# VHH binders against Band 4.1-like protein 4 (epb41l4a): the designs that were tried, part 37

Target 1, 289 residues: Band 4.1-like protein 4 (epb41l4a), of Danio rerio (Zebrafish) (Brachydanio rerio) (o57457r11to299)
Amino acid sequence: FYCEVLLLDESKLILTTQQQGIKKSTRGSVVLDYVFSHVNLAETEYFGVRYCDRSHQTFWLDPSKTLAEHKDLIATGPPYTLYFGVKFYAEDPGKLKEEITRYQFFLQVKQDVLQGRLPCAFNISAQLAALAIQSELGDYDPYKHTAGYVSEYRFVPDQKEDLEDSIEQIHKTLLGQVPAEAENNYLAIAKTLEMYGVDLHPVFGEKQAEYFLGLTPVGVVVYKNKTQVGKYFWPRITKVYFKETQFELRVLGRDCNETSFFFDAASKTACKNLWKCCVEHHTFFRMPE
Below, E stands for the ipSAE of ESMFold2; O stands for the ipSAE of ESMFold2 at other seeds; V2 stands for 0.75 times the mean of E and O plus 0.25 times the DockQ between their complexes.

## First folded at step 18 (VHH; framework vhh_8h63_2)

Design bb5 (from aa2 with E64D; at its last look DockQ between E and O 0.92; V2 from the best seeds 0.00; counts 0 for: DG spot H64)
Fold by ESMFold2 at other seeds, look of step 18:
Structure bb5 (fold): chain B 289 residues (1-289), chain A 123 residues (1-123)
Amino acid sequence: as target 1 above (289 residues)
Amino acid sequence: ELQLVESGGGLVQAGGSLTVSCAASGFTFSDYAMGWSRQAPGKERELVAMITSERSTYYADTVDGRFTISRDNAKNTLYLQMNSLKPEDTAMYYCAAGDEGTYTIHPDEYDYWGQGTQVTVSG
């Protein structure tokens, strides 16, 4: 067995039978524990490891199942590729107890911004990028940071010169922020963005209209086009159900009436994955942090 | 035919512990969501805990981490470990089963129930 786990700092952890004793009969929890130990993480409940099947769909490695039971993973290798990341985004990362946990959140959210999963307006993008540079490079120093130094780094999908100029100006104002402080300030801004911690799943409504269901720290959000058309908080969700390709979400309204919303997924596999992710979010976010 | 048979109920002092179990037959156990509900005389039925076909769990606020639901798919058995029992936990406890996709707080949305096992907490 030969597995590469891609970490959020862009490094790889190599897991093999010879070095760790990992076999197809090994449970996912063992793999997760190696990854958590490697990154020195104690607040592990927020994190997981994903894999991508041959159809380019992603799934979380299930800690209670053996690697062999992840049939779509096994079909892709060896070698096997796994992706470490945040599974459940804390609503307030500032309340995370350990600096290393906040650091991993910072790395994840920085990646989310860079890959376009967390859209940011120009001014917010500049602030976030300046904080990321402060964390990476330290204080602005005109002898080290010559004009155009920001161009050596990528913070957003389409990084243009006017944004880079703004980033430089803000970096100059951050003197004295140590890496952990800059990272925490990054998270404090990013947590307020609409798409922070949103796990999007494509679904279809009536007349085959395309929607996305966003699993978020506060609840399920329904998007049509790029617009939120519904928002249902976790404590108000009373039923999450699937059968075949049909997904049902049942919500208790303020009027004490319950309403069910129905959606279709593209396949039975996608529907069950949506259901499992939704139930896991409900379980996690209904509990006090 | 699908059957659910509870056992393990009894009388226990407040602060004590008790495990109830449910033997299931007549269906592919691992494909079903399983749960425990309870009903005291004169009270509404309450879902106490449930565990999905994928092993996610839900607990009612009233048991606030005192109870632990688990399933043994090899033995087709559902368990409820009840710790720090209180007199208000006194009730008939029913095993319930629902469709593979079931995750609900409503007892009436489970398809099958057993006949129950009485748990009585004194003092």
Scores: ipSAE 0.771, ipTM 0.913, lowest interface PAE 0.6, mean pLDDT 91
Fold by ESMFold2, look of step 18:
Structure bb5 (fold): chain B 289 residues (1-289), chain A 123 residues (1-123)
Amino acid sequence: as target 1 above (289 residues)
Amino acid sequence: ELQLVESGGGLVQAGGSLTVSCAASGFTFSDYAMGWSRQAPGKERELVAMITSERSTYYADTVDGRFTISRDNAKNTLYLQMNSLKPEDTAMYYCAAGDEGTYTIHPDEYDYWGQGTQVTVSG
């Protein structure tokens, strides 16, 4: 067995039979524990390890299954590639107990912004990038940070000079913020963005209308044409069901009546994955503490 | 022929603990969602806990923090560990099974039940 776990700081953790005794009969929890120990996490419940199948679909490594039972992973290698990341986004990262946990959240959310998964308006992008630079470089220093220094870094998908100028101006105002403070301020802004912690799944509704279901820290959000058309909080969800390609979400309304919403996924595999992710979110967030 | 057989019920003092088990046969256990429902005399059946085919769990508010559901797919057995038992937990406990995609708070949406095992918590 030979795998490469890609971490959020862009480094790699190599796991093998010879070095760690990991075999296909080893449970996913053992792999996860090696990764969690490597990054010094105690608050591990928010995190997981993902893999992609040959069809480029992403799945979370199941801690209760053996590696052999992850058939779509096993079919891709050896070698195997795994991706460490945040599985369940804390609604308020400021309430995380350990600074190392908030740091991993910061790295994840910074990646989400850079890769376009967390869209930000120009002014928010400039603020976030300035906080990231403050964390990385420390205080603005005119003798070290000469013209164009922001261009050496990438913070957003389409980073143009006017944005970089705004980043520099804001960086100058952040004097005295230590890295942990800047990272916490980054998360405090990012957690308010609409797509923070949203896991999108394409589905089809009545008359084959295309929707996305967003699994979020607070509930399930339904999108049509990039517009929110429904929002159902985890405590009000009473049923999550699938059969073949049909997905059912049932919610308890304010009037105490329950209503079911039905969607079709593109395939049986996509439907089961949506169902599993939705159930896992419900389990994690329904009565959070 | 799907069969669910509960065991482990009995009389226990308030504050005590008890584990009930459900042996399953006649189907591929790992493909099913499993649950525990209970019915006290003169009361409606209620879902106590369930565990999906993919091992996610759900607990009724009345038992959360006190009861733990688990499954052993190699032994085709479902368990319910009950701690800090109260007289209000006195009921007939039924093992339930639903298809692979089942995750619901309503007991009537599970397709199969066992004969039950009595749990009595004295005062």
Scores: ipSAE 0.788, ipTM 0.919, lowest interface PAE 0.6, mean pLDDT 92
ESMFold2 (binder alone), look of step 18: mean pLDDT 80; pTM 0.816

Design bb6 (from aa2 with T57I; at its last look DockQ between E and O 0.93; V2 from the best seeds 0.84)
Fold by ESMFold2, look of step 18:
Structure bb6 (fold): chain B 289 residues (1-289), chain A 123 residues (1-123)
Amino acid sequence: as target 1 above (289 residues)
Amino acid sequence: ELQLVESGGGLVQAGGSLTVSCAASGFTFSDYAMGWSRQAPGKERELVAMITSERSIYYADTVEGRFTISRDNAKNTLYLQMNSLKPEDTAMYYCAAGDEGTYTIHPDEYDYWGQGTQVTVSG
């Protein structure tokens, strides 16, 4: 058994039978524990390890199952590639107890912005990128940060010169912020963005209309054409059910009546994954922090 | 063919602990969601805990932090460890099973039930 775990700081952790005793009969929790120990996390409940199947569908490694029971992972290797990341986004990352936890959240959210999963307007993108540069480079110094220095870094999907100029100007205003402060300020801005912590799943409604279900820190959000058309908070969700490709979400209204919403996933595998992720979010977020 | 048999009920002092179990047969245990409900005298049946086919766990607010549900798929057995028991926990405890996709707070939405085991908390 040979796998690489890609970490959020772009480093790799190599896990093998020879070095760690990991076999196909090993439970996912053992793999997770190696990763958590490697990055020195105590607040592990927010994090997980993902894998991607041959169809590019992503799944979270299940701590209670053996590696062999992850059939879609086993089919991809050896070698296997795993991805460490935030599974459950804290609604307010500023309340996380340890700096190392906030640092990992910062790395995750920075990746979310870079990959376009967390869309940002121009001015917000410039602020976030300037805070990331402040954390990485420290205070602006005209002798070290020569013209065009921002171009050595990537912060957003389509990073153009006008954005880079704005980033430089904001970096100059951040004098004195230490890395942890800049990272916390980054998270404080990013947590207010609509797509912060949203795990999107494509589904189909009536007439084959395409929707997305967003699993978020506060509930399930339904999107059509990038527009929110429904929002259901975790405490008001009373049933999450699947059978074959059909997904059912039942919510309690203020009138004490419950209403079910039905969606179809593209496949049985996608439906079960949506269901499992939704249930896991419900169990994690149902109780307020 | 499908059978759910609860056991382990009995009399226990307030503040004490008790484990009830449910032996399942006649179906592929790992494919089912499993749960515990209870019915106290004069009250409606309530779901106290459930564990999905994928091992996600839900607890009712009244037992959160005191009860622990678990399943042993190799032994086809569901457990409920009840700690810090109160007289209000006195009830008939029923094992329940729902299909693979089941996750619901309503006890009447589970497909199969056992006959129950009595738990009585004195004090």
Scores: ipSAE 0.812, ipTM 0.924, lowest interface PAE 0.5, mean pLDDT 92
Fold by ESMFold2 at other seeds, look of step 18:
Structure bb6 (fold): chain B 289 residues (1-289), chain A 123 residues (1-123)
Amino acid sequence: as target 1 above (289 residues)
Amino acid sequence: ELQLVESGGGLVQAGGSLTVSCAASGFTFSDYAMGWSRQAPGKERELVAMITSERSIYYADTVEGRFTISRDNAKNTLYLQMNSLKPEDTAMYYCAAGDEGTYTIHPDEYDYWGQGTQVTVSG
């Protein structure tokens, strides 16, 4: 067994039979524990390890199953590629107990912004990038940070010169922020963005109309044409059910009446994955942390 | 053929502990969501706890932190460990089963039930 775990700092952790004794009969929890130990993480409940199948669908490694039981992972290798990341986004990362946990959240959210999963308006993009530069480089220093220094870094999907100029000007105003403070300020801004912590799943409604279900820290959000058309908080969700390709979400309204929403997934595998992720979110977020 | 048989009920003093069990037969246990519901005299049946086919767990607010649900798929057995019992926990406790995709707070949405085991908490 040979796998590479891609970490959020873009480094790799190599896990093999010879070095760690990891075999296909090894449970996912053992793999997770190696990863958590490697990054010195104690608040592990927010994190997981993902893999992609050949159809580009992503799954979370299940701690209670053996690696062999992850059939869609096993079909992709050897070698196997796993992705460490935030599974459950805390509503308020500032309340996380340990700095190393907030640092991993910062790395995850920075990646979300860079990859376009967390869209930001120009002014917010500039603020976030300046905070990221403050964390990485420290205080602005005109002898170290010569013209064009921002261009050495990527913070957003389409990073143009006007944005980079704004980033530099804001960086100059951040004198005295230590890295941890800058990272916390980054998260404080990012947590307020609409797509923060949203895990999108494509589904179909009536007459094959395309929707996305977003699994979020506060509930399930329904998107049509990139527009939110429904939002259902975790404590109001009373049923999450699937059969074959049909997914059912039942919600308790303010009038104490329950309404079911039905969607179809593209495949049975996609439907079960959506269901499992939704149930896991519900069990994690239904109660105060 | 599908059968759910509860056991382990009885009389216990307030603050005490009790474990109830549910033996399942006639189906592939690991493919089912399993749960416990209860019904006190004069009250509607209430889902107490459930564990999905994929081992996600839900507890009713009234028992969170005091009760622990678990399943042993090798023995086809569902358990409910009840700690810090209160007189209001007095009820008939029913084992329930739902299909693979079941996750619901409503006991009437589970397809199969046992005959129940009585738990009585005095004091």
Scores: ipSAE 0.817, ipTM 0.929, lowest interface PAE 0.5, mean pLDDT 92
ESMFold2 (binder alone), look of step 18: mean pLDDT 81; pTM 0.821

## First folded at step 19 (VHH; framework vhh_8h63_2)

Design cc1 (from bb4 with A96V; at its last look DockQ between E and O 0.85; V2 from the best seeds 0.84)
Fold by ESMFold2, look of step 19:
Structure cc1 (fold): chain B 289 residues (1-289), chain A 123 residues (1-123)
Amino acid sequence: as target 1 above (289 residues)
Amino acid sequence: ELQLVESGGGLVQAGGSLTVSCAASGFTFSDYAMGWSRQAPGKERELVAMITSERSTYYADTVEGRFTISRDNAKNTLYLQMNSLKPEDTAMYYCVAGDEGTYTIHPEEYDYWGQGTQVTVSG
């Protein structure tokens, strides 16, 4: 067995039978434990490891299953590629106990912004990017940071000169922020964005209307044409069900009546994945104590 | 033919612990959601705990932190570990099963039921 785990800092962790004793009979939890140990992570419940199948669909490695039981992963290799990342986004990453955990969240959210998964308005983009530069380069220094230095870095999908000018001006105001402070400030801003921590799944509703279901820290959000058309908090969800390609979400309304919403996924595999992710989010975020 | 057979019920003092088990046969155990429902005398049925085909769990608020559900797919067996038992936990405990995609708080939505095992907690 030969696997490369891509970490959020873009480094790789190599996991093999020869070095770690990992075999197809090994449970996913063992692989996860190696990754968590490698990045010195104690608050592991927020994180997971993903893989892509041959159809470019992504799945979380299941800690309770053997690697062999991940049939769509096994079909892609050897070699295998896995991706470490945040699985459950803390609603307030500032409350995470350890700096190491906040650093990994910072790396994940920075990637989300860069890849366009977390849209930001111009002024927010400039603030986030300046904080990222402060973390990477330290204080602005005119002898080291010559005109156009921001262009060497990418922070957003379409990074134009006017944004880069704003980033530089804000960087100059961050004098004295150490990397950990800048990263925490980055997260404090990013957590307020609408798409923070949203795991989108394409579905079809009535009359083949196209929607996305967003699995979020607070509940399930329904999107049509990039706008929110429904929001159902985890504690109000009483049933999550799938059969074949049909997905059912049942919610308890303010009037104490329950209503079911039905959606179709593109395939049986997509439907089961949506269901599993939704149930896992419900389990993690409902906290019914 | 799907069969669910509970065992392990009995009399226990308040504050004590008890494990009930459910032996399953006649189906591919790992493909089913499994759970425990209970009914006390004169009361409606309550879903106590469930575990999905993919091992996610749910607990009723009344037992959260005290009860633990688990499944052993190799032995086709479902367990409920009950700790810190209270007299209000006295009930008939039923093993229940639902389709692969089942995750629901409502006991009536589980299609298969065992005969039950009595748990009695003395005050």
Scores: ipSAE 0.835, ipTM 0.935, lowest interface PAE 0.5, mean pLDDT 92
Fold by ESMFold2 at other seeds, look of step 19:
Structure cc1 (fold): chain B 289 residues (1-289), chain A 123 residues (1-123)
Amino acid sequence: as target 1 above (289 residues)
Amino acid sequence: ELQLVESGGGLVQAGGSLTVSCAASGFTFSDYAMGWSRQAPGKERELVAMITSERSTYYADTVEGRFTISRDNAKNTLYLQMNSLKPEDTAMYYCVAGDEGTYTIHPEEYDYWGQGTQVTVSG
């Protein structure tokens, strides 16, 4: 068995039978523990590893199953590729107990912004990028940070010169912020963005109308044409059910009446994955943090 | 024919612990959601805890932190470990089952029910 785990700092952790004794009969929890130990995490409940199947769908490695039981992973290799990341986004990353946990959240959210999963307006993008530069480079120094230094880094999709100029000006104002402070300030801004911590799943409604269900720290959000058309908080969700390709979400309204919403997934596999992720989110987030 | 048979009920002192179990037969146990519902005399049924086919768990607020549900798919057995028991936990405890996709707080939405085991907390 030969596996590469891509970490959030863009480094790799190599896991093999010869070095770690990992076999197809090994449980996912063992693989996860190697990764958690490597990155020095104690607050592990927020994190997992993903794999991508041949159809480019992503799944979380299940800690209670053997690697062999992850059939769509096994079909892709060897070698196998796993992706370490945040599975459950803390609603307030500032309340995380350890700096290393907040650092991993910072890396994840920075990646989310760069990849366009977390859209933000120009001024917010500039503030976030300046905080990321402050964390990476430290205080602005005119003898080290020569013209165009921001261009060495990517912070957003389609990064343009006017944004880079704004980033530089903000960086100059951050003197004295140590890396952990800058990273915490980054997360404090990012947690307020609409798409923070949103796990999107494509679904169909009536007459095959296309929607996305977003699994978020606060609940399930329904999107149509990139517009939120429904939002259902975890404590008000009373049923999450699937059968074949049909997904049902039942919610308790403020009038104490329950209403069910039905969607179809593209396949049985996608439907079960949506259901499993939704139930796992409900279990994690239903109680106040 | 699906059967659910509870055992392990009895009399226990307040503050004590008790494990009830449910032996299941007649179906592929690992494909079902399993749970525990309870009914005290004169009260409505309450879903106490459930565990999905994929091992996610849910607990009623009244038992969170005190009760632990688990399943042993190799033995086709469901367990409820009950700690820090209170007189208010006195009830008939029923093993319940629903199909693979079941995750619901409503006991009436579980298709299969055992005959129950009595738990009585004194003191």
Scores: ipSAE 0.830, ipTM 0.934, lowest interface PAE 0.5, mean pLDDT 92
ESMFold2 (binder alone), look of step 19: mean pLDDT 83; pTM 0.837

Design cc2 (from bb4 with H106Y; at its last look DockQ between E and O 0.92; V2 from the best seeds 0.80)
Fold by ESMFold2 at other seeds, look of step 19:
Structure cc2 (fold): chain B 289 residues (1-289), chain A 123 residues (1-123)
Amino acid sequence: as target 1 above (289 residues)
Amino acid sequence: ELQLVESGGGLVQAGGSLTVSCAASGFTFSDYAMGWSRQAPGKERELVAMITSERSTYYADTVEGRFTISRDNAKNTLYLQMNSLKPEDTAMYYCAAGDEGTYTIYPEEYDYWGQGTQVTVSG
């Protein structure tokens, strides 16, 4: 067995039978524990390892199953590629106990912004990028940070000169913030953004109307044409069910009446994955933190 | 034919522990969601705990932290470990099964039921 685990700092961890004793009969939890130990995490419940099947769909490695039981992973290799990341986004990352946990959240959310998964308006983008630069470079220093220094870094998908100028001006105002402080301030802003911690799943409603279901720290959000058309908090969700390609979400309203929402997934595999992720989110988030 | 047979009930002292089991047959056990409900005299049946076909668990608030549901798919057996038992846990405990996609707080949403096993907590 030979796999590469890509970490959030873009480094990789190599796991093999020869060096770690990992075999197809090894449970996913053992692989996860090697990764968690490598990055020195104690607050592991927020994190997981994901893989991509040959159809380019992503799945979380199941800690309770053997590697052999992950047939869509096993079919891709050897070698295997795994991706470490945040599985359950803490609603308030500032309440995480250890700085290294907050650092991994910072790396994940920075990646989410860069890849466009967490859209930000211009002024928010500038603030976040300035905090990221403060963490990376420290205080602005005109002897070190020559004209155009921001251009050596990428923070957003379409980074233009006017944004970079704004980033530089804000960086100059952050004097004295140590890296951990800047990273915490980054997370404090990012946690308030609409798409923070949202796991999107494409679904279809009546007449093939296209929707996305977002699994979020607070509940399930329904999107139509990039607009929220429903938001249902985890404590009000009373049933999550699937059969074949049909997904059902049942919600208790303010009036104590229940409403079921039905969606179709593109395939049976996509439907089961949506269901599994939704149930796991409900289990994790249904009680206040 | 799908059958669910509970066992392990009995009389136990307050503060004590008890494990109830449910032996299942007649279906592919690993494809089913499994659960425990209970009904005390004069009370409505309530879901105590459930475990999905993918091993996610749910617990009623009244038992969270004290009870543990588990499944052994090789033995087709569902378990409920009950610790720190209280007189209010006294009830008939029923094993339930729902299809692969079941995750619900409502006991009536499960398709199959056992005959129950009595748990009595005295103090």
Scores: ipSAE 0.748, ipTM 0.905, lowest interface PAE 0.7, mean pLDDT 92
Fold by ESMFold2, look of step 19:
Structure cc2 (fold): chain B 289 residues (1-289), chain A 123 residues (1-123)
Amino acid sequence: as target 1 above (289 residues)
Amino acid sequence: ELQLVESGGGLVQAGGSLTVSCAASGFTFSDYAMGWSRQAPGKERELVAMITSERSTYYADTVEGRFTISRDNAKNTLYLQMNSLKPEDTAMYYCAAGDEGTYTIYPEEYDYWGQGTQVTVSG
């Protein structure tokens, strides 16, 4: 068994049978514990490890199953590639107890912005990127940060010169912020964005209309054409059910009437994955404790 | 033939602990969601806890923090560990099974039920 775990700081952790004794009979929890120990993480409940199947669909490694039971992972290798990341986004990352936990959230959210998963308006993009530069480079220094220095970094999709100019101007105003402070300020802004912590799953409704279901820290959000058309808080969700490719979400309205929403996934595997992720979110976020 | 058989009920003092179990047969246990409901005389049946086919759990607010549901798929057995028991926990406890995709707070959404085991909490 030979596995590379890609970390959020772009480094790799190599896990093998020879070095760690990891075999196909090893449970996912053992792999997760090696990763968590490597990054010195104590608040581990927010995090997981993903893999991508040959069809480019992503799944979370299940800590209670053996590696052999992850059939779509096993089919891809050896070697295997795993991706460490935030599984459950804290609604307020500022309440995380350990600085290392907030740092990992910062790295994850920075990646989300860069990859376009967390869309940001121009002014927000400039603020976030300036905070990321303050964390990486420290205070603006005209002797080190010569014209065009921002262009050496990528913070958003389609990073243009007008945005880079704005980033530089804001960086000049952040004098004195230490890396942890800049990272916390980054998260304080990012947590307010609509797509913060949203895990999107493509589905189809009536007449094969295309939707996305977003699993979020507060509930399930239904999107059509990038527009929110429904939002259902976790405490109001009373049933999450699947059979074959059909997914059912039942919601208790404020008027105490219940409504079921039905969607189809593209495959049985996608439907079960959506269901499992949805149930896991409900379990994690339903209770305030 | 699908069967669910509860056991382990009895009389306990308030503040005490009890484990009830459910032996399952006649189906592929690991493919099913499993749950516990309870019914006191003259009251509606209430879902107490459930565990999905993928081991996610749900607890009613009245028992959260005190009760723990678990499953042993190798032994086809469902458990409910009940701690810090109160007189209001007194009820007949029923084992339930639903198909693979079941995750619901409603006891009527489960397909199969056992005969129940009585739990009585004094004091």
Scores: ipSAE 0.781, ipTM 0.920, lowest interface PAE 0.7, mean pLDDT 92
ESMFold2 (binder alone), look of step 19: mean pLDDT 82; pTM 0.825

